VH-VL binders against q8wyp3r787to878. Designs and how they scored, part 31

Target 1, 92 residues: q8wyp3r787to878
Amino acid sequence: FQNYLRVAFQEVNSGCTGKTLLVRPYITTEDVCQICAEKFKVGDPEEYSLFLFVDETWQQLAEDTYPQKIKAELHSRPQPHIFHFVYKRIKN
Below, E stands for the ipSAE of ESMFold2; O stands for the ipSAE of OpenDDE; V2 stands for 0.75 times the mean of E and O plus 0.25 times the DockQ between their complexes.

## First folded at step 23 (VH-VL; framework fv_romlusevimab)

Design i02 (at its last look DockQ between E and O 0.83; V2 from the best seeds 0.78)
Fold by OpenDDE, look of step 23:
Structure i02 (fold): chain C 92 residues (1-92), chain A 118 residues (1-118), chain B 108 residues (1-108)
Amino acid sequence: as target 1 above (92 residues)
Amino acid sequence: QVQLVQSGSELKKPGASVKVSCKASGYTFTKYAMNWVRQAPGQGLEWMGWINTNTGNPYYAQGFTGRFVFSLDTSVSTASLQISSLKAEDTAVYYCARYRPYYGMDVWGQGTTVTVSS
Amino acid sequence: SYVLTQPPSVSVAPGKTARITCGGNNIGWKSVYWYQQKPGQAPVLVIYYDKYRPSGIPERFSGSNSGNTATLTISGVEAGDEADYYCQVWDVSSHHWVFGGGTKLTVL
């Protein structure tokens, strides 16, 4: 486990901005979302969540999951694949 | 529809060789690694290794080196498992299974029964 | 080598909840996958990454993972759920996929 997590902030009609978060291995998705809300200055964090983009699919991460675990797992695979953590609005 | 179709049952003598094929359809074959899993009669699942379907590079699990060979024919979207110098203990059902990143072994072949008997 | 431990069998009455455990050292920090295998059939992925269901898997199937135990929970068990269930993890140290020994779920 590494102590950093790259997260992209996706806003409607404004593109994506990426930030590297310094986080502990056991940080939850909920905690990451809180950090993202602060760093990206999101006024309505309840409308946002953390998503994993992998293999051309989107997965909304449950609040009690561990993004660092996900990152470590995907990096340790025999065949590496590109993936992204994205902080964005939840679809209505 | 995404599916893996394996070759039919095999009956072999000890010392012979067998080649099990796994034909993929419904997706880009070279996009996902292919796993091989063995299941002896009445036993659990045992991972044999995987092959990179893009590069053809195989990785064999401990205990499956030497007599076991993974190969590809990408022109027909087919992965193959060859077992040489067959032994009675090689009697099992052999499965191919696609590995999708994050999502696991999400598609399996129907299995191929290999029986080794004198 | 990394070892996953499952109970050999679990029995449950129809309509009740079945819980199948998968024990492993610090398994909570591994991604657990669950497979269902009915007699004479190939395994079917029912849970990926601890708790998520593939398309087509009923909501009755759920997963959890913490500490040294992962659990597959099947609520409202049906006769058709009778099968062998296997947990699986990737062991980074040995570079191996590791299966549990499997659990036979019997619907009484």
Scores: ipSAE 0.827, ipTM 0.948, lowest interface PAE 0.7, mean pLDDT 95
Fold by ESMFold2, look of step 23:
Structure i02 (fold): chain C 92 residues (1-92), chain A 118 residues (1-118), chain B 108 residues (1-108)
Amino acid sequence: as target 1 above (92 residues)
Amino acid sequence: QVQLVQSGSELKKPGASVKVSCKASGYTFTKYAMNWVRQAPGQGLEWMGWINTNTGNPYYAQGFTGRFVFSLDTSVSTASLQISSLKAEDTAVYYCARYRPYYGMDVWGQGTTVTVSS
Amino acid sequence: SYVLTQPPSVSVAPGKTARITCGGNNIGWKSVYWYQQKPGQAPVLVIYYDKYRPSGIPERFSGSNSGNTATLTISGVEAGDEADYYCQVWDVSSHHWVFGGGTKLTVL
């Protein structure tokens, strides 16, 4: 749970796929992006970022944020909604 | 437009009851939890709890489990707070506020002043 | 039982920068929301998730959060910013929303 983060990879030319990353509880968004660039074999990692999709909206996550913290908060809050972490191009 | 409109101010005697209503418009009422927040005169904001607007299940913060009842009428997109056995210490402004996932309490009602005096 | 501590008041001259603190044990591991409340009005959300602004909130409002302190910063303070400001977190362990005690910002 705290050692895992599900991240979808969205690419305009190849569709969408997902991987479950083994991560530390205090991993930053910056670190997740580095892992995603390697795992998804992107050639231009500076064009990608980690996004949160929640309540039909996208939020680009700043590099110094903690996805595991966000995940824990959203799961525990009242009347939870489905949400996803998505590694995708900044301009889509 | 998204808004929450609350019922009018109330002047009550100790021992009476009051029902504060909060009518939602401009969004799907049953998608977002409704919070209740109290503010006594000259004091800060105090979270009283929330109600799941899809299931009707309330959750009361510590200190609000007795005389306070949250309810819904989803046919008119309305959440209500009922306070029984009113005490002078219940004198406050009562707010409803929706929680939007991730974004917080993004829409508030205008507040309902409840005054309890002899 | 999680507690947020705010100074009861802060004074700042017009055009200067106001900083309103919110103290809590390990608050940097929580996500902080800030609300502005003008006299006789409902609170208005001004910052969510430590640093982001809802639509309609001026860019001179910003937030930060690390360690045991979160800070709301208002640059170029105007008379219209005079209000009470509340920090808020969700405490995962208790399943409670928690408000700070509020800070009265006086512009003088």
Scores: ipSAE 0.685, ipTM 0.911, lowest interface PAE 1.2, mean pLDDT 92
ESMFold2 (binder alone), look of step 23: mean pLDDT 95; pTM 0.965

Design i03 (at its last look DockQ between E and O 0.87; V2 from the best seeds 0.70)
Fold by ESMFold2, look of step 23:
Structure i03 (fold): chain C 92 residues (1-92), chain A 118 residues (1-118), chain B 108 residues (1-108)
Amino acid sequence: as target 1 above (92 residues)
Amino acid sequence: QVQLVQSGSELKKPGASVKVSCKASGYTFTKYAMNWVRQAPGQGLEWMGWINTNTGNPYYAQGFTGRFVFSLDTSVSTASLQISSLKAEDTAVYYCARYRLYYGMDVWGQGTTVTVSS
Amino acid sequence: SYVLTQPPSVSVAPGKTARITCGGNNIGFKSVYWYQQKPGQAPVLVIYYDRYRPSGIPERFSGSNSGNTATLTISGVEAGDEADYYCQVWDTSSHHWVFGGGTKLTVL
């Protein structure tokens, strides 16, 4: 489904949980963070951000980027490998 | 340190063949696609295609689906470009470049000059 | 068949700001990469995914991409920035990497 985005939630001292979000193709990273704060029930959303985990590295995504565009492009690229969108604390 | 080291410059006559090698070091060779890029004298960069370094399956850009062959020797972390039936217009610098998903062509070989003249 | 258009040259005085454009239909829906190539050398990636710098690239280099234009901006230009600059995108429809024609930056 084109309108879905899988996001993992990383919590300290517990494993990851994940949810598949129903989102529009043009949703911003800022909007995804708002949805994640509600869905994962975080009390301090300003300390969290959406990250791309790719090739064993983390990239914090700027608020004005488009995760669905990133997902579609990376799936189309040569020799793709596993990547994840992860909602997690900025300082860890 | 991640590095791509290419074979030395070649001087060839029309109709001959050439093989350009690209040896990788400092990373897991089979994890990242290898690209080939051509630059004719005084011209810009031209993408020729890539090879899947895990499966060995090549993809050739339009215009490179004949005389150009990409290959691998994973035992020595080496990608190669072979050009058959060389023409004068094949004179160029040939680069290998690793594609890292999301990050782009982040490591390039130093280039190999192939000169085709009588 | 996707085409990226760059100006052939840009001149800028030392210490000023250079802006190198990369035009393409709906390029704002693509991710743009920028490469610097100094004479006789291999290209070096300076911007990935529109706006991010690889390690070792000075903060003077920045990128933007919206609408039909992507721009590489170099503030505080130094003589060492004199080079050819190429934009690049992945074209999903053709499954090709596409380079722009290149822009020669001259620091006067």
Scores: ipSAE 0.569, ipTM 0.893, lowest interface PAE 1.5, mean pLDDT 92
Fold by OpenDDE, look of step 23:
Structure i03 (fold): chain C 92 residues (1-92), chain A 118 residues (1-118), chain B 108 residues (1-108)
Amino acid sequence: as target 1 above (92 residues)
Amino acid sequence: QVQLVQSGSELKKPGASVKVSCKASGYTFTKYAMNWVRQAPGQGLEWMGWINTNTGNPYYAQGFTGRFVFSLDTSVSTASLQISSLKAEDTAVYYCARYRLYYGMDVWGQGTTVTVSS
Amino acid sequence: SYVLTQPPSVSVAPGKTARITCGGNNIGFKSVYWYQQKPGQAPVLVIYYDRYRPSGIPERFSGSNSGNTATLTISGVEAGDEADYYCQVWDTSSHHWVFGGGTKLTVL
């Protein structure tokens, strides 16, 4: 496990900005979201969540999941593809 | 619809060779790696390895080197498994399975029974 | 080599909840996949990345993973759920997909 996680911030009608988070291997999605809220200065963090974008699909990550685990495994998979962690608003 | 269709059952003598085919349809064949899984009679699933469907580069699991060869014919969206110098212990059902990153082996062929008997 | 341990069999009455465990060293830090295999059929993916269901898989199927045990839970078990269930992980050390030994679920 590496101690960094690249997260893109997606806002409505704006471009995406990315930040590299320095996080421990077993940080939860909930904790990552808190870090994102602070770093991206989000005023209503309850409206946001962490998503995995992979193979042209979106997966909202449950709060008790481990993004670093996901990252490590996806990098180690056969025939890897590009994936992104994205902090964005939850669809209503 | 996304599906994998494998070739029919095979009955072979020891020392012979067999080639099992797996034809993909309903998706871009070269986008997803193809896995091979063996299941001996009454036994569990055993991963044999995978092949990169874009580059054709195979990776064989421990115990499946030498007599086992993965190959592709991308013109007909087909992956193949060839087993040479067949042994009785090669008797099993062989499955091809598409691997989708993050989502696992989400599509399987119906399996091909290979029986090796003298 | 990494080893996954499943009970050989689990029995459950219709309408009850079945729990199939998959033991592995620090499996909670791996992503577990579950496959259902009915007699004479190919395996079907029922859970990916510990807890998520592919399209078409009933909500009765759920997964959890922590510590040294992953669990497939089937609520409201139906006769059609009778099958073999396999857990699976990717071993980053050996670069192998590893299957559990499988669990036969019998619906009484």
Scores: ipSAE 0.710, ipTM 0.929, lowest interface PAE 0.9, mean pLDDT 95
ESMFold2 (binder alone), look of step 23: mean pLDDT 95; pTM 0.962

Design i04 (at its last read DockQ between E and O 0.83; V2 from the best seeds 0.81)
Fold by ESMFold2, last read:
Structure i04 (fold): chain C 92 residues (1-92), chain A 118 residues (1-118), chain B 108 residues (1-108)
Amino acid sequence: as target 1 above (92 residues)
Amino acid sequence: QVQLVQSGSELKKPGASVKVSCKASGYTFTKYAMNWVRQAPGQGLEWMGWINTNTGNPYYAQGFTGRFVFSLDTSVSTASLQISSLKAEDTAVYYCARYRPYYGMDVWGQGTTVTVSS
Amino acid sequence: SYVLTQPPSVSVAPGKTARITCGGNNIHFKSVYWYQQKPGQAPVLVIYYDRYRPSGIPERFSGSNSGNTATLTISGVEAGDEADYYCQVWDTSSHHWVFGGGTKLTVL
């Protein structure tokens, strides 16, 4: 029953920083983006989205997806790979 | 060219054994779990289990914990399925399939038909 | 133990839209994969994570997942789409991949 989500924040002028968010199990990607905009103090939240980095590829996550579900599935499946949730600009 | 190539079809009698091989090419074999899937004639797909290609640890689905053995030869990028004490009901096409994290079973072997008849 | 239920067959005319359902308890909380299997061939992944297409799968293939039903939708059906279609989920509690029983799509 996980209540935490680790999210990296990628900025244009600096490297990535990360925060562990306290979240409810059924939080949507939309809600995670809202929390990230507040926590990382972005002024232009419409320019950002939550991405999944897995197996050397990027997937922009749709607003109605569930990051905690994705995390649970990827952790439990065979031969798991390291993956990251990244809040970053859509264009970059 | 990511590819899984399986060994040829087998005709066996009840009580014999068979070994189906699955040779991978075009990717790092030990990076992705290998699944085995059975399809009896006229039937659907049935997941048999997987093997961790880095550690060699197998996991067998319920119903496949007896006569079915998964193994690896990483020196030739090959996963194998051995079926012992063959029964008529083992007649099926057997597939290997790579699981790519997040993306699913994205590459399949061509299938190996095993026919068990008296 | 998790069960996926598919209709055994669906028929559609060329150029029309086919909808293939995959029923499962709370399937909305699982991520659905779809595979196409043409006669005598290995399965091919056509949808991953409910809605995304692997490279090379036409845009007329789409997927959705809501409540207890996931749906594969094929618009502009062609004769070459005639195949068996299987839904699949990962069941985290049992550590099993689970396939549906398959649906034969006939293009008539």
Scores: ipSAE 0.734, ipTM 0.918, lowest interface PAE 1.0, mean pLDDT 93
Fold by OpenDDE, fold request of step 24:
Structure i04 (fold): chain C 92 residues (1-92), chain A 118 residues (1-118), chain B 108 residues (1-108)
Amino acid sequence: as target 1 above (92 residues)
Amino acid sequence: QVQLVQSGSELKKPGASVKVSCKASGYTFTKYAMNWVRQAPGQGLEWMGWINTNTGNPYYAQGFTGRFVFSLDTSVSTASLQISSLKAEDTAVYYCARYRPYYGMDVWGQGTTVTVSS
Amino acid sequence: SYVLTQPPSVSVAPGKTARITCGGNNIHFKSVYWYQQKPGQAPVLVIYYDRYRPSGIPERFSGSNSGNTATLTISGVEAGDEADYYCQVWDTSSHHWVFGGGTKLTVL
């Protein structure tokens, strides 16, 4: 796996900003969220999670998942599809 | 409703050829790759490969090169599998299955039974 | 080549919990998909990416993946759950989708 992960930070009514994170191959979603909280200066990280946007759908990723695994596998497909990792508030 | 409908059962003699079709409906055919999966009688599932439905480029799994040909007719949202020089060992149910990124092979055809007997 | 190992059969009484394992070297670093196949029918995707359920799949179906073993868990097993179940992963080395040998779940 590559040692980088692109993550977008989505805030309500404030647009979306992206950062490229340097991460180890099997970093967990939990750890990615911690990095995101720090990088995006989020004060209430417990209200945020990492989401995968792919094929017009959203998937909240469990804490023990591997975003780099998801990325690598999606890139190995015969037809390219746009996908995004998005750090945003959990919907109540 | 998203669905894949395959052609009917085939009975062939050794050395003959067969072409199995898989017609897609309910979605944009060229958006998702199409898989082919074989299942011999009483056996498990075996991935044969997939075809890029946008470019038409096929990828064949090991063991399925040569006699197996994936093709498309995008005008009718149809993927096809052709098997030439049929052998008794080719007797199986053949499935087409849509691959949706992240979600896997989420839609399957009903299967096509191909029987090769002398 | 990468190999997935499933038990040939699992038996469970109605209402109990069935666990079907899928063994593979470092499988927790792969995304596991599970398919249900009832007699005479095409396979149906029941779990994607280790643990998530497609729409229409009962919440009785769950998946996990750790170490060298992925597990499909079916709680409150019903007679209708009797089927063959296959795990599947993408092998990045060979560029192949790999299926397990399948497990026949019998509801006693």
Scores: ipSAE 0.863, ipTM 0.955, lowest interface PAE 0.6, mean pLDDT 96
ESMFold2, look of step 23: ipSAE 0.719; ipTM 0.915
ESMFold2 (binder alone), look of step 23: mean pLDDT 95; pTM 0.965
OpenDDE, look of step 23: ipSAE 0.816; ipTM 0.946
ESMFold2, fold request of step 24: ipSAE 0.721, 0.723, 0.721; ipTM 0.916, 0.916, 0.915
ESMFold2 (binder alone), fold request of step 24: mean pLDDT 95, 95, 95; pTM 0.964, 0.965, 0.965
OpenDDE, fold request of step 24: ipSAE 0.862, 0.856; ipTM 0.955, 0.953
ESMFold2, last read: ipSAE 0.703, 0.676; ipTM 0.911, 0.908
ESMFold2 (binder alone), last read: mean pLDDT 95, 95, 95; pTM 0.965, 0.965, 0.965
OpenDDE, last read: ipSAE 0.861, 0.859, 0.862; ipTM 0.955, 0.955, 0.954

Design i05 (at its last look DockQ between E and O 0.93; V2 from the best seeds 0.79)
Fold by OpenDDE, look of step 23:
Structure i05 (fold): chain C 92 residues (1-92), chain A 118 residues (1-118), chain B 108 residues (1-108)
Amino acid sequence: as target 1 above (92 residues)
Amino acid sequence: QVQLVQSGSELKKPGASVKVSCKASGYTFTKYAMNWVRQAPGQGLEWMGYINTNTGNPTYAQGFTGRFVFSLDTSVSTASLQISSLKAEDTAVYYCARYRPYYGMDVWGQGTTVTVSS
Amino acid sequence: SYVLTQPPSVSVAPGKTARITCGGNNIGWKSVYWYQQKPGQAPVLVIYYDKNRPSGIPERFSGSNSGNTATLTISGVEAGDEADYYCQVWDTSSHHWVFGGGTKLTVL
């Protein structure tokens, strides 16, 4: 586990910006979302969540999951694929 | 439809060799690593290793080096397992299974029974 | 080498809840996958990454993973759920996939 997590912020009209978050290995998705809300100055964080984009699919991460675990595992997999953590609005 | 289709059952004598094929369809073959899993009669699943379908580089689990060879024919989206110097203990069902990152071994072949008997 | 421990068998009455455990050192920090294998068939992925269900897998199937134990839970067990179930993890130190010994689920 590394102490950083790169998260992209996706907005409808402003495109996508990324930040590298300094986070502990055992941080939850819920905690990451709180950090993202603060870092990206999101006024309605309840409308946002953390998503994993991998293999052309989107996965909304449950609040009690561990993004750092996901990152570490995916990096260690055979024949790894590019993946992204994306903080974006929940689709209704 | 994404699927893996393996070659048919094999009956071999000790000392012979066998080649099991696994043909992929419905997806880009070179995108996902192919795994091989052995299951002896009445036993559990045993991971044999995997082959990188993009580079062709195989990785073998402990206990499956030497007589076991993974190979590819990307032109026909086929992975193969060759077992040489067959032994009675090689009698088992052999499965191929693709690994999709994050999603696991989500597609399996139907299995190939290899019987080694004198 | 990393080892996963499963009970050899679990029995449950129809309609009840079956729990199949998978023990491993600090398994809570590994991604656990579960496979169902019915007699004469290839394994079928039923849980990926601890608690996610592939398309087509009933909501009756759920997974959890914390500490040293991962658990596959099957609620409202049906006769068709009778099968062998295997947990699996990737061992980063050895670069090996590791299967548990499997659990035979019997529906009484």
Scores: ipSAE 0.810, ipTM 0.946, lowest interface PAE 0.7, mean pLDDT 95
Fold by ESMFold2, look of step 23:
Structure i05 (fold): chain C 92 residues (1-92), chain A 118 residues (1-118), chain B 108 residues (1-108)
Amino acid sequence: as target 1 above (92 residues)
Amino acid sequence: QVQLVQSGSELKKPGASVKVSCKASGYTFTKYAMNWVRQAPGQGLEWMGYINTNTGNPTYAQGFTGRFVFSLDTSVSTASLQISSLKAEDTAVYYCARYRPYYGMDVWGQGTTVTVSS
Amino acid sequence: SYVLTQPPSVSVAPGKTARITCGGNNIGWKSVYWYQQKPGQAPVLVIYYDKNRPSGIPERFSGSNSGNTATLTISGVEAGDEADYYCQVWDTSSHHWVFGGGTKLTVL
């Protein structure tokens, strides 16, 4: 399985940065959020979540989902689109 | 508003050919793969393959590489299935369905019944 | 040739919970889609990516997937839920979509 996950960090009025995380293949969304809070130095991690941006839509990922599984499937399926994993604030 | 509208039912004799059309509306046709799915009378869904609507490259499921041809006319947002040398066993309803990345086969045509008899 | 196995039929009393299974080797590492098909109609997507509902699908439809079994659960079953249900996965090795054989849900 893949050991890397690219995650963008989106913050208001500061632009967007990205980091490639070294992660185990079965990492959960909950664990990715924990790593992101530390790596992006977020003081209020409960206000953030991991999102998938795909086909011009946003999907907030539930804590028990597996981003590496999603990544692998989206890459292999027919006529793939570009997609992004984004760590950002839950707005309301 | 997003729709797939298929051509009408066909009654054919063995040995003939048929072309089933699937016209898309309400979205960018070349953005999503178009699948073909067969359902013989009283049976389940059988995936036949798909066509990449941007490149025109088809992929056929096992068992559908001979007499079955997928094609496109992007000027009218239409995917087509041609079946040559028709056999009685080709009698089925044929569906088109778009694949939306992540979301699955979210929009289906109404189906086209092809009947091959004597 | 990845194979999905569904029971041919499931019967449930109105108001009770129906569970429709979809068996496959390591299906828990695949993402499962579920389709409902009523007589004379095209299939309708009811679950994507194991447990998500498209717009317009009631909350009483839910899904789960782990190990070798995915399950579609319909709570508070109504007569209008009587239909054939198909599971589906993408098989990465063959580059094929695979449907299960279908399950006829009867509301008795």
Scores: ipSAE 0.672, ipTM 0.911, lowest interface PAE 1.2, mean pLDDT 92
ESMFold2 (binder alone), look of step 23: mean pLDDT 95; pTM 0.963

Design i06 (at its last look DockQ between E and O 0.85; V2 from the best seeds 0.77)
Fold by OpenDDE, look of step 23:
Structure i06 (fold): chain C 92 residues (1-92), chain A 118 residues (1-118), chain B 108 residues (1-108)
Amino acid sequence: as target 1 above (92 residues)
Amino acid sequence: QVQLVQSGSELKKPGASVKVSCKASGYTFTKYAMNWVRQAPGQGLEWMGWINTNTGNPYYAQGFTGRFVFSLDTSVSTASLQISSLKAEDTAVYYCARYRPYYGMDVWGQGTTVTVSS
Amino acid sequence: SYVLTQPPSVSVAPGKTARITCGGNNIGFRSVYWYQQKPGQAPVLVIYYDKYRPSGIPERFSGSNSGNTATLTISGVEAGDEADYYCQVWDTSSHHWVFGGGTKLTVL
């Protein structure tokens, strides 16, 4: 696994910005969210989560999942699809 | 409705060849790779390989090189498996299965029984 | 080659909870898929990426994966759950999809 993860920050009415995170292969989604909260200066991190956008669908990642595992395997598929990790507010 | 419909059962002699077809509908055929899975009678699932439905490039799993050929006819959204020089041990149900990235083999054909008997 | 190990069979009474394990070296760092196959039918995906359910799969089906064991849990087992269950992982080293040997779930 590569030790970096590209995460986009989606904020309402402010567009989307991306950052490359230096993370270990087995970092959890929970830990990634903490890093994102810090780097994107989010004041209410409890309202945010990490989402995977792939094949025109959104998946909120559980806190105990491994985004790096997801990334590595998606890159290994026979017909790779564009995917994004997005740090954004949880829908009410 | 997304579905895969395979061709009917086949009865062949050893040394003959068979071609199993898998017709896709309800989605863009060339968007997702197609897998082939073999299941011998009373046995488990065995991955045979996949074919890139956009480029037509096949990849064969270990043990399925040589006599096994994956092909496409994109004009009719159909993937095919051809087995040549059939052997008794090729007797099995053959499945095609769409692979959707992240979501797995989410759609399967109904299976095609190929029986090789003298 | 990477190997997945499943118990050949599991029996459970109706209404009880069935647990089907899938053993593999450091499987917790792989994404596990689960398939249900009823007699005479094609396999059906019931769990993807360790714990998520496809649309149409009852909430009774859940998955977990850590260490060397992935587990498919079926709560409130029904007669209709009687089937063979297969775990599956992608082996990035060999570039192969690998299936477990399958587990026959019998509802008593």
Scores: ipSAE 0.820, ipTM 0.947, lowest interface PAE 0.7, mean pLDDT 95
Fold by ESMFold2, look of step 23:
Structure i06 (fold): chain C 92 residues (1-92), chain A 118 residues (1-118), chain B 108 residues (1-108)
Amino acid sequence: as target 1 above (92 residues)
Amino acid sequence: QVQLVQSGSELKKPGASVKVSCKASGYTFTKYAMNWVRQAPGQGLEWMGWINTNTGNPYYAQGFTGRFVFSLDTSVSTASLQISSLKAEDTAVYYCARYRPYYGMDVWGQGTTVTVSS
Amino acid sequence: SYVLTQPPSVSVAPGKTARITCGGNNIGFRSVYWYQQKPGQAPVLVIYYDKYRPSGIPERFSGSNSGNTATLTISGVEAGDEADYYCQVWDTSSHHWVFGGGTKLTVL
C-alpha cells in the first residue's frame, strides 16, 4: 500500500515548486527532509527543514514527527482547511 | 482579541427546554468548527460534538443524538446548544470551544451552568 | 470506542516535577492534546500535538508520547499549577474527540 506526501520547495528569488513524494505511512520528518534534499538537489541540506503551514501560521516540524499522521488527522477532523508541507530554509 | 462569550446560568424544571448561546468575536466565525463540551458537577470533560460553522452541519457524539441540537446564527457570530425535555441528569456546566486546525481547542467560552431541579 | 485512562490524582511537592500519564492503546501513534482546568474556570490548552506549547504557556510544561503512554510533565511545580489536567486525542475511525477522565494535581 503506497502513500503520497505533497511537499512544496521554496527558495528566495526562484518561487515555489512542488513534488509529490511516494512515502510509507510511518516516515519521519527527518527522513522526509533527506528525500527532499535529494529530490530538490540542495547543496546545504542542514540549512533546511520541513514546515507545516496551516491557518496562516508556520510550524517547524521536529525531526521525530510523522507528516503522514499529521496529514491524515487534519483531513479527518471537523471542518478541514488547506495546509501545506513546505521544505524551506530555516530563517535565523 | 479572540473570545467566546456564553449566555448566563439557567435554572430550569424537568421537562423544560434551554438554549445556551456562544458568541464569538475577534476572528472569522465561519472558518472554525465549534465544539460543545459538558461537565457534570465534580466530573470530567465530556465531548458532545461539533458544528461546521461554514455549512451548519452538526455532528453529535454517541449519547447526544436525541434531545441536543446545535445551531448557528452567522449574522451575529453565534453558536447555540438547545436541550429539550430537560432531566435532572442534564445539570452541568456547558462549554463551547473553537477548534483551530492543528492546534486543537484553543479558545473556550466561560461556561454556562444549567441546573435542572424539581 | 477509544478510551484514555488517567490516574485520578497526583500529589507533588512545590519545586518538584509532576508527571501526569494518559494511557491508550497505541497512543504513541496518535496526537495528544493537554488541557489545564483550575477550579471554577474553563479549560486552557497547554500542549498540542504531543509536545508543543501554545503562546503564553511556560517552558516548564512539556509533553511526550510513545507506545501506550503519553505524559504531561510540569517541572518546578508551583502552587498555581494545582488544577485538573485532561488529555485528549482525535479518534479518526469514529470521528470523535476523546478526553481522558482527568487528573487532579495537588501541590503539597
Scores: ipSAE 0.657, ipTM 0.905, lowest interface PAE 1.2, mean pLDDT 92
ESMFold2 (binder alone), look of step 23: mean pLDDT 95; pTM 0.962

